Miniprotein binders against Probable RNA 2'-phosphotransferase (kptA). Designs and how they scored, part 16

Target 1, 222 residues: Probable RNA 2'-phosphotransferase (kptA), of Haloarcula marismortui (q5uxb8)
Amino acid sequence: MPDAVRRCPEDGFFEGDTCPVCDGAGTHILDGARRRQLSKFVSGALRHFPEDAGIEVDKAGWTGFDALRVAVERQYDWADAAALAGVIATDPKGRFERTGVGNEAGITTAGGRVRAAYGHSVDVTLDGTDDPVPATLYHGTAPRNVDSIREAGLKPMSRQTVHLSESAAAAREVGRRHAADPVVFVVDATAMQSDDRRIVKRGTETYTTDRVSPVYLSLLEK
Key: E = the ipSAE of ESMFold2; O = the ipSAE of OpenDDE; V2 = 0.75 times the mean of E and O plus 0.25 times the DockQ between their complexes.

## First folded at step 10 (miniprotein)

Design h3 (from g2 with R5K T7Y R46I; at its last look DockQ between E and O 0.19; V2 from the best seeds 0.00; counts 0 for: pae E 5.4 > 1.5, placed apart)
Fold by OpenDDE base, look of step 10:
Structure h3 (fold): chain B 222 residues (1-222), chain A 81 residues (1-81)
Amino acid sequence: as target 1 above (222 residues)
Amino acid sequence: SKTVKIYFEGDSPEELMRAIEEVLKLAKEYGGEVTFYFEDGVVWIIITGISEEAAEKIAEKVKELAEKLGLEVEIKITEES
């Protein structure tokens, strides 16, 4: 469970028991459980279900902080502006961006805009946006690579990332560039994501990731 | 066609994984396409390309599944744009 969110009157929101700036105790805002709950809701609202949450996001993913506050307060009777601001300011995974509040972005409980930094399923245009990933992806390669992949997994070769395909057919097509009779590996994207392995959609049928461990791989039977 | 958006929340990664697996089976049964996002105790699943009747049935079964697994769940059915 995450640490509690506290607020230093001078230095703003922080996680834990001590202000990282002045070493003060600050004021309690949220316990770890509510922090996690609120963070999850806000992430979902910004990424996946803005309309259902009662907010609107623009093409860049931005919504007004006050609009989001209203949505949060409607969802949870214990949530308020301070809770929302605190969750945004202290998110350890950098899921949120807040702007338009000047130098008080980490302290203010009103104004400005908020967006998710990544992980969207709604149609937004921003750098690093991750679309939802299929449960299963595929990788086409030459038969000669099978043993190496089974042992060491998929590693970037000429590219900086491993390219995965949305379908077995697409994977085979990629593999045909390297061999007449390509093999296809099945990638357990579900398991990868559960282990916090990032997979990013880069094209209509193309996904990328840094590496794929053998534990996520199986050879597709012909 | 309809889109079903499913949100699971729970403290047990294992239960969340089971939920994903079961929803995938449902989607397959009803001929839907599935995408998902998993992050720190939260699962988002989006099923597209299903009928209204299928969407409703999925929603019902997902609720039952969530109850069985002790997961919080939110389900939204929308028109496919």
Scores: ipSAE 0.020, ipTM 0.367, lowest interface PAE 5.3, mean pLDDT 81
Fold by ESMFold2, look of step 10:
Structure h3 (fold): chain B 222 residues (1-222), chain A 81 residues (1-81)
Amino acid sequence: as target 1 above (222 residues)
Amino acid sequence: SKTVKIYFEGDSPEELMRAIEEVLKLAKEYGGEVTFYFEDGVVWIIITGISEEAAEKIAEKVKELAEKLGLEVEIKITEES
């Protein structure tokens, strides 16, 4: 279960027992179970079913924070602006981006716009970033997919892009959500970039590209 | 007309896929249209174009299915308009 979300009156939302800035306890906002529940709904609404959730995303994936707040309040009677702001501010995977509130993105409970940083199945165009791309990236998957991936490479499937992890550990965690004993592919990002393939950082550990040819893939071994 | 929104979550991708298959059968029985999405150990299923009676029957059967498959589930029935 993820950690609870708490709020420091001076420093904003944080996860765990104590504020990382002032060591104060803050106030409780959301337990781990509800944090997980809300983050999955928000992720789904922004990535996959905005209209059904009662929000509109623009061509860059943005929706209003206040519109999203109304949607989460309709979905869960316990949800409110603080719960939503807290889930967005504390997401450990960087799944959400918030703009239009200046330096207050980690503390304000109103205003601005929100989008998913990656994972969209809806038709959006995300701006690139200039963050450095590691020479090596990773992809975690179910063992049953290994032969298909060796033969055809990595494809976006129901998303607009392929998602890659910064580390083997992160890739294994992603793979464990799909299989009990995941396998990890090693991706030669240097070779991809030398062949004019675009790779962009989207979350804290996530990179995206349009596809990965088999020539760039190998299995991770001890 | 009613919309049934079903969110499954679990540790077993195989059981999540079985849940999708069984819900598709239920929706076909009641004449509903189905859209689904899956990732990160969760499946979102949206069934539209069904009666209130059918939505309630589907919700009941989906609760039983989730228990059988060991999945967490949320079910919401809403008006399409």
Scores: ipSAE 0.150, ipTM 0.639, lowest interface PAE 5.4, mean pLDDT 84
ESMFold2 (binder alone), look of step 10: mean pLDDT 80; pTM 0.761

Design h4 (from g2 with F36W; at its last look DockQ between E and O 0.14; V2 from the best seeds 0.00; counts 0 for: pae E 5.0 > 1.5, placed apart)
Fold by OpenDDE base, look of step 10:
Structure h4 (fold): chain B 222 residues (1-222), chain A 81 residues (1-81)
Amino acid sequence: as target 1 above (222 residues)
Amino acid sequence: SKTVRITFEGDSPEELMRAIEEVLKLAKEYGGEVTWYFEDGVVWIRITGISEEAAEKIAEKVKELAEKLGLEVEIKITEES
C-alpha cells in the first residue's frame, strides 16, 4: 500500500507523514488505498481511454486539469480537486506532468493542463526532453532549511522531484514562497551529470532532478 | 447499451493474462467489443456494446474470476456515450 498524500499549506503536496521541506504535518488528502485507486484511473484515462473517462487529450497528450477533475469526480464520489492535484504531484514514477499553474510543484487545485509523461496507447507526440542543462543551477529555500540541506541534500517535495532554477534570481523568487529573505544554493549540475544523475529541463527556467546530494551543493554568498 | 470498464491489478503477469483471456471470452459470449491494455501489473479493459443485463452478468463473473486468480479488481458500468 502506498503512503498517504498530505498537503503542506506552504510547500505543497507530499507523501508520508512530514513535509520534506519544513517538517510540518500538513493536511491529510488521501489514504494510500484511494491514492492508488485514483492514480490508476488517471493513468488509464490519460494513456488509454480518455473518451471513456470523459476527457479529450490533444496530440501532445494534454487535457485540462478541470476537465480531468470532472472526470475524476464522476468516477469516485470521494474524489475532488485536491485529491487529483495530490495524486499528480506525488506520483512516485513520474507518470504525470502538469503545467500552467504558476509552478511545477502542482500546489494549486485548479487550472493548468495535465498529461501522462509516458506509456500512452493513444496516439500522442510527446515533447523532447533532451534540452541542454546549464553547468550551474540554483535552488531557493528558507534559511531554516540550510542545515538540513547541508546534511541531507535536496529532497523531493511535490512531484517526487527537486526543482532547480536556471538563475539565482529565479531561485530567490521560488524561495520567497517560504521566507522573506530566502537563501540560494548553487548546484553543480555538471558534476551531477558526470555522475549519471539525471537533470531534465521542464520549464523556461525550471529543471528537475530526483535528488541533489550535499556534495553538489554550495551556499551562494550574498 | 452499456460499457464495462475493468481494472485488474496483481503481481503475476501470468494471472493477469489469464484474466484478460477470460474477459475476452465473456465479451464474445455477450457480443461485446473489447479493448485492453497491460502495463506494470495493471490491466485496463473496456467492453462496449452490451446490454445492461449482460453488463451485470459480466461484472459478476469478473469478480469471481478476480477472486479465483487472486487479483484486485475494480469494475465500473456506464452508459455508452
Scores: ipSAE 0.166, ipTM 0.633, lowest interface PAE 1.9, mean pLDDT 84
Fold by ESMFold2, look of step 10:
Structure h4 (fold): chain B 222 residues (1-222), chain A 81 residues (1-81)
Amino acid sequence: as target 1 above (222 residues)
Amino acid sequence: SKTVRITFEGDSPEELMRAIEEVLKLAKEYGGEVTWYFEDGVVWIRITGISEEAAEKIAEKVKELAEKLGLEVEIKITEES
């Protein structure tokens, strides 16, 4: 269960019992259960079913914060602008990005735009970032996909981009969500970047690219 | 026709996979089309092309399934767009 979300009037939203900046208690915004529930809905709406949620996502993945607020308020009687802002500001995986509010993104409950940082199945193109890319990345998958991937490489399939993991452990977790005995591919990210393939960090441990040629792939031995 | 949106969450990948398998069987029984996504311990399932009566029956069975498997579940039935 994630920690509750609280709000410090001076320093903005935080998780846990005390503000990490001023050590004050702040005010309660969401318990852990509702935080998780709202995060799941917002993730799904931005990545997979914006139309069903009643929002529009532009080509860069953005929707208005205020439009998203209306959608979450329609979905949950207990949700409001502070709940939405708090979930976005405190997400431990970097699932959400917010822009158009300057340095007040962790504080304000109105205005700006929001998008999912990764995971889209809808047709979006995300801008790049200058964050460092590890020399080696990983991709976890079901065993049934191994021959196809070895022959044709990694392709986005139902998503807009290929998702790569920062570690073998993270890749195994991804693969286990699709199969009981997952397979992990090792991705030579250094070689890909040397060949002008774009790799971009999204969130805390996820990287995206448009495709991975078989030449960059090898199997991780158990 | 109706859309059923189902979200499962839990700490057991095996039970989450079983939930997907059972919902796929259930949707096929009622003639529904299914799309699903699984990441970060969360499964999103969307069932389309079904009647309101079928959607309500599916929702009931999915609630029972989630309880049996120890999963958190949220279900929403909406008009298909």
Scores: ipSAE 0.176, ipTM 0.664, lowest interface PAE 5.0, mean pLDDT 85
ESMFold2 (binder alone), look of step 10: mean pLDDT 84; pTM 0.804

Design h5 (from g2 with R5Y T7V S12D M17Y; at its last look DockQ between E and O 0.34; V2 from the best seeds 0.00; counts 0 for: pae E 3.9 > 1.5)
Fold by ESMFold2, look of step 10:
Structure h5 (fold): chain B 222 residues (1-222), chain A 81 residues (1-81)
Amino acid sequence: as target 1 above (222 residues)
Amino acid sequence: SKTVYIVFEGDDPEELYRAIEEVLKLAKEYGGEVTFYFEDGVVWIRITGISEEAAEKIAEKVKELAEKLGLEVEIKITEES
């Protein structure tokens, strides 16, 4: 269960019992169950079904914060602007990005734009980030996919981009979505970048790229 | 026509795949078209091209399925855009 979300008037939203800046208790915004429920709705709306949620995303994946707030308030009678802002600001995986509010992104409950940082199935083009890319990245998958990946490489399938993990452990956790005993591929990100392949960090431990040719892949041995 | 939006959540990927398979069977029974996405222990499913009566029956059966498989579920029925 994720931690509750609270709000410090001076320092903004935080998870847990105590503000990490001032050590104060703040005010309660959401319990863990509602935090998880709202995060799932917002992720689905931004990544997969914006029209069904009653929002529109632009070519770069952005929607207005206030439009998204209206959508979540229609969906849940307990949801409000603070709940939405809190879920966005405290997300442990960096699933959401917010812009157009300057230094107020972790504090304000109005204005700006929001998008999913990764995971889109809808047709969007995300602008890059300048974050460093590790020399080695990883991809977790079901054992049944190994032969096709060795032959054809990694392709986005139903998403817009290929998703890569920062560590073998993270990749294994991603692979467990699809199999109890997942397989991990090692990705030579240095070679890809030397060949002018773009790799961009999205969220806290996820990286994206168009595709990964088989030449950059090897199977991680135990 | 109606759209049924279903969100399953659980820690066991095999039960989540079983849920997808059962929803595909239900949608076929009522002539619905299905898209789905599976990420981070969450499955989002969209069923389109069905009547209101079929959507309500599917929603009832999906609630029973989620309980049987020990999955959390949320269901929404909307007018097809």
Scores: ipSAE 0.228, ipTM 0.735, lowest interface PAE 3.9, mean pLDDT 86
Fold by OpenDDE base, look of step 10:
Structure h5 (fold): chain B 222 residues (1-222), chain A 81 residues (1-81)
Amino acid sequence: as target 1 above (222 residues)
Amino acid sequence: SKTVYIVFEGDDPEELYRAIEEVLKLAKEYGGEVTFYFEDGVVWIRITGISEEAAEKIAEKVKELAEKLGLEVEIKITEES
């Protein structure tokens, strides 16, 4: 069985018993069984049978989050926006993409668009994979996370991927969600890419990657 | 007309293939059209163009099949769009 999905009121959705950001317990969203069930439904809907699920996908595979929510709620009486958002945010295989809700795409329970990242049988064209990546990217976080990040690097927390910002200012804004005086890490994106670590542009100022090793990180001095 | 949506899950690919074959036979028997997709231990199957009675019979047989093969299964019957 997969781990349960929980939600930290401050840091968003996560797998397991403890928030990876603040070590809080969070609130229970889905048990492992329902998580798996909902994930399969959403995957099938987005990849194979959108019409049967009651959704429409565009040429790039996108559907509205709210439209998908309606479909999910029709399918399962126990499912709601939080369940859907949680499944999308914590999928271990990175099957889902969510955008259109700013830097809180993995936390919010409303708005934006969703698509499957791969595995479609319907005719879709995925985009964003070939966009140029800046040499330097940034990550904003709370000061309390500095030691953990220096030790273990950046890992997915409230999202299935690590979100990086194009500017220090944008990173600080993300960090302000967690602390009044956020810290910013500088990410050596050039070095990451030279080591075959994939970084993908998703938003206007947002980039995603699976993980960032400490060797690519430095703390930005104020 | 009704649509039967079936999702199988299992660790043994051979059992999943057996399930697909049996569902294909059922669909043929009841005059339904089948589409299916297989990925990493999960099979999505759709049967369209069948009567309500046929849909219910298929659902029952699929449940029995899943039990026999040791597969996890979810079945949904809906109105055809």
Scores: ipSAE 0.238, ipTM 0.710, lowest interface PAE 1.4, mean pLDDT 84
ESMFold2 (binder alone), look of step 10: mean pLDDT 83; pTM 0.809

Design h6 (from g2 with T35R R46L T48K; at its last look DockQ between E and O 0.18; V2 from the best seeds 0.00; counts 0 for: pae E 1.7 > 1.5, placed apart)
Fold by ESMFold2, look of step 10:
Structure h6 (fold): chain B 222 residues (1-222), chain A 81 residues (1-81)
Amino acid sequence: as target 1 above (222 residues)
Amino acid sequence: SKTVRITFEGDSPEELMRAIEEVLKLAKEYGGEVRFYFEDGVVWILIKGISEEAAEKIAEKVKELAEKLGLEVEIKITEES
């Protein structure tokens, strides 16, 4: 069950009952059910259907925070700027990025720009970061895809990039959206980087690359 | 014309896929351009270019479908353009 989102006037948005910095109770912003609902809509709007949600994303994936706020208020009568800011600031998967507000991103309910950190089906180009890449990454998929992946490798399909997980457990969770008993590929990220293939961290547990040749793939034994 | 945006959520990938198939049948029956997206236990389906009356009928049928499949559902009808 997702935790509620609360707001500390000095330290910004947090999840749970008390501010992790000052131990104060703060103000209740959003219960767990509405937090999940809003996060889901914001993710979809930024990644897949910005036009239908009433926002525009630029080539780097950014939209205005205030434009997104208008869209969420139109979607849900209970949503407001604090709810949106709170969902963005407290997302446990790092799905959202906010810029243009300096050190106030976890506090302010106005201004700046927002984008999804990964997962776009719309045509965007995201600049990389310098975060280190683990030697081994993982990809979870349905069993029906195994032969195709072994032959052709991983391709971005309807997304802009291939998505890789930091752990086998995370990859299994991704694969479960497509099959009850998913298959996990092991990706030799060290070999890919030695061959000058770029891998970039996006969000908490996700890495992206443009493709993975079959030579870097192995099946994870159960 | 109207757009219907349908969001399904659930723990069963099988029931989520069945929901997609059934909504595609409904969209074919009432017309409209269909797009869908699937990620992490969530499915979005957009049916575009339909009348307000058709959108309301689709919404009602989709609510019944979600109950039968044990899925959470959200439906939004919006103006196109």
Scores: ipSAE 0.513, ipTM 0.859, lowest interface PAE 1.7, mean pLDDT 86
Fold by OpenDDE base, look of step 10:
Structure h6 (fold): chain B 222 residues (1-222), chain A 81 residues (1-81)
Amino acid sequence: as target 1 above (222 residues)
Amino acid sequence: SKTVRITFEGDSPEELMRAIEEVLKLAKEYGGEVRFYFEDGVVWILIKGISEEAAEKIAEKVKELAEKLGLEVEIKITEES
């Protein structure tokens, strides 16, 4: 049985008992059983039977989040926007992509579009080109997290990935969600890639990776 | 006409394959069009173009099959648009 899905009011959806960012308990969204059930439905709907599920996917595999929400609510009387958003954000296999809701997808329960990242039987063309990764990336966070990050590095949050920003300014803006005076870590993306750590561009200014070890991190001095 | 959507889940690929085979037989028996998809312990099967009575009968037999094979199963019957 998979772990339950919870939501931190500040940091977003996560699996397990404690927020990986602030160690808060968050709010319960789905138990493991319903998480698994909903995940299977969403995966099938996006990959194999969109028409039967009551959704439409475009040539790139995208459907509207709200349209998918309606389909989910028709399928399960216990499912809602938070359940769907939570499943998408916490999928351990990275089966889902969500855009149009800001740099850190999976926090909001409305808007944007969703697709399966792979495994389609329907005719879709996925974005297969790897965009170049800058030599240096950035991560914004609250000052209270500095010591933890120095010790353990950056751990995945929503969507089971760490979100990195292309600029210090963008990172600081992300950090402002957590504190009035956010701190910014500098990420040595070149070193990470040289060590076969994958970094993927997922937005105009957003990059994702599985984890960032402290060895690649330095605190940006103000 | 109705569509029966079946989702199997289990740890044994062999049991999942057996389930697929049996459902294919059922679909043939009732004159349904079948599509199935498999991914790492999960199977989605769609049976299209069958009567309501046939759909209900299939659902019943699939439940029995799942129990016999020790599989988790979810069944949804929908109207064809």
Scores: ipSAE 0.581, ipTM 0.874, lowest interface PAE 0.7, mean pLDDT 86
ESMFold2 (binder alone), look of step 10: mean pLDDT 82; pTM 0.787

## First folded at step 11 (miniprotein)

Design i1 (from h6 with M17E; at its last look DockQ between E and O 0.84; V2 from the best seeds 0.00; counts 0 for: pae E 1.8 > 1.5)
Fold by ESMFold2, look of step 11:
Structure i1 (fold): chain B 222 residues (1-222), chain A 81 residues (1-81)
Amino acid sequence: as target 1 above (222 residues)
Amino acid sequence: SKTVRITFEGDSPEELERAIEEVLKLAKEYGGEVRFYFEDGVVWILIKGISEEAAEKIAEKVKELAEKLGLEVEIKITEES
């Protein structure tokens, strides 16, 4: 269960029982169960099924905060602008980006635009960043996928891009959600970048690229 | 026509995969077009282009399936644009 989301009048949205800045209690916005539920819907709507959710994303993946609020309220009777703003502001994995509200993204309940930072299966082109790329990245998967990956490399499948993890542990965690005993591929990101393959950081621990040729892959055993 | 959006959540990848397989069978029985997305213990399945009656029947069978498999489920029926 994720922590509840609360709101400090001075410092904005936070998770848990006390504001990390002023130690005050703030006001309650969402319990953990509803926070998780809303986060899942918003992720799915922005990444996979915006039209079905009643929103439109532009070529860069953005939709209006107010349009997303309407979709969220249509989905859940208990949801409102503060709930949506809180989920976005407190996301621990960097799944969401909000722009057009300046320094107020952590406090305002109106305005601006929102997008998923990564994970899209819809046709979008995201801005890159100059954030450093580790020399080695990782991909966790189910054992049944190993032969295909060794032969053809990593492909986006149902997403727009291939997703890579910053550590073997993170990759195992991702793979464990697809199989009880996941396998991890090691990705030679330095070699990829030396061959002019683009890798960009998206979210807290996720990197994306178009494809990973088998030449850059090896298995990490255990 | 209608779209049924099904969201399964659980900590068992085996049961989530079984849920996908069973929903695909249901969709073929009722003539729906299916797309699904799977990430981090969550599965979204959209069954598109079906009648309201088929959507309601699918929803009831999916609720029974989720209970049998011990999965959390949300079901939303929407009008196609």
Scores: ipSAE 0.493, ipTM 0.856, lowest interface PAE 1.8, mean pLDDT 86
Fold by OpenDDE base, look of step 11:
Structure i1 (fold): chain B 222 residues (1-222), chain A 81 residues (1-81)
Amino acid sequence: as target 1 above (222 residues)
Amino acid sequence: SKTVRITFEGDSPEELERAIEEVLKLAKEYGGEVRFYFEDGVVWILIKGISEEAAEKIAEKVKELAEKLGLEVEIKITEES
């Protein structure tokens, strides 16, 4: 279970017992269970079912924070602006982006806009970043997918893009959600980029691309 | 018409996959359009275009299924816009 979300009045939202900036206790916002629950809903709403959640996302994936707040409050009677802001600000995987609130993005409970950083199934076009891409990336999957991937490469399934992991360990973690004994593909990101295949950093450990041809893939030996 | 949104969470990928399969069968039985998304131990399933009665029946069966499989589940029934 994830750690609780707390809020420091000076430094903003954080997870854990004390503010990482001033060592203050802050105020309790969400327990770990509600944090997880709310995060799942927000992720789903922004990525997969905005209409069902009662929000609209633009072509870049953005929705108003206030609109999303309303949707959250409709979904859970215990959720409020602070809960939403806290979940967004403390997400360990960088699933969310919040803008339009100046330098107070981690503190403010109103205004601005929010989007998912990656993983969309809805039709959005995310802007690129200039973040450096590692020479090698990884993709975790179930053993049953190996033959298909060897033949056809990695293709988007329910998502618009293929998700790649920064480390083999992270890839295995992703794969474990699909199989007890996941396999990891090694992606030659350098070769892809040299062939003008775009790879973009999104989350803290997630990179995305349109597809990965088999020529860039190899199985990581156990 | 109603939409049933199901969210499963669990540590067993096999049980999650089984849950998806069973829900897909239910959706087919009741004539709903189904979409599902799977990420990091979380499954979102939407069943669209079903009657209120069907939605309630599906919700009940899904709860039973989740209990059987040891999955956490959240179910939301909404009116389609």
Scores: ipSAE 0.580, ipTM 0.882, lowest interface PAE 0.7, mean pLDDT 88
ESMFold2 (binder alone), look of step 11: mean pLDDT 82; pTM 0.780

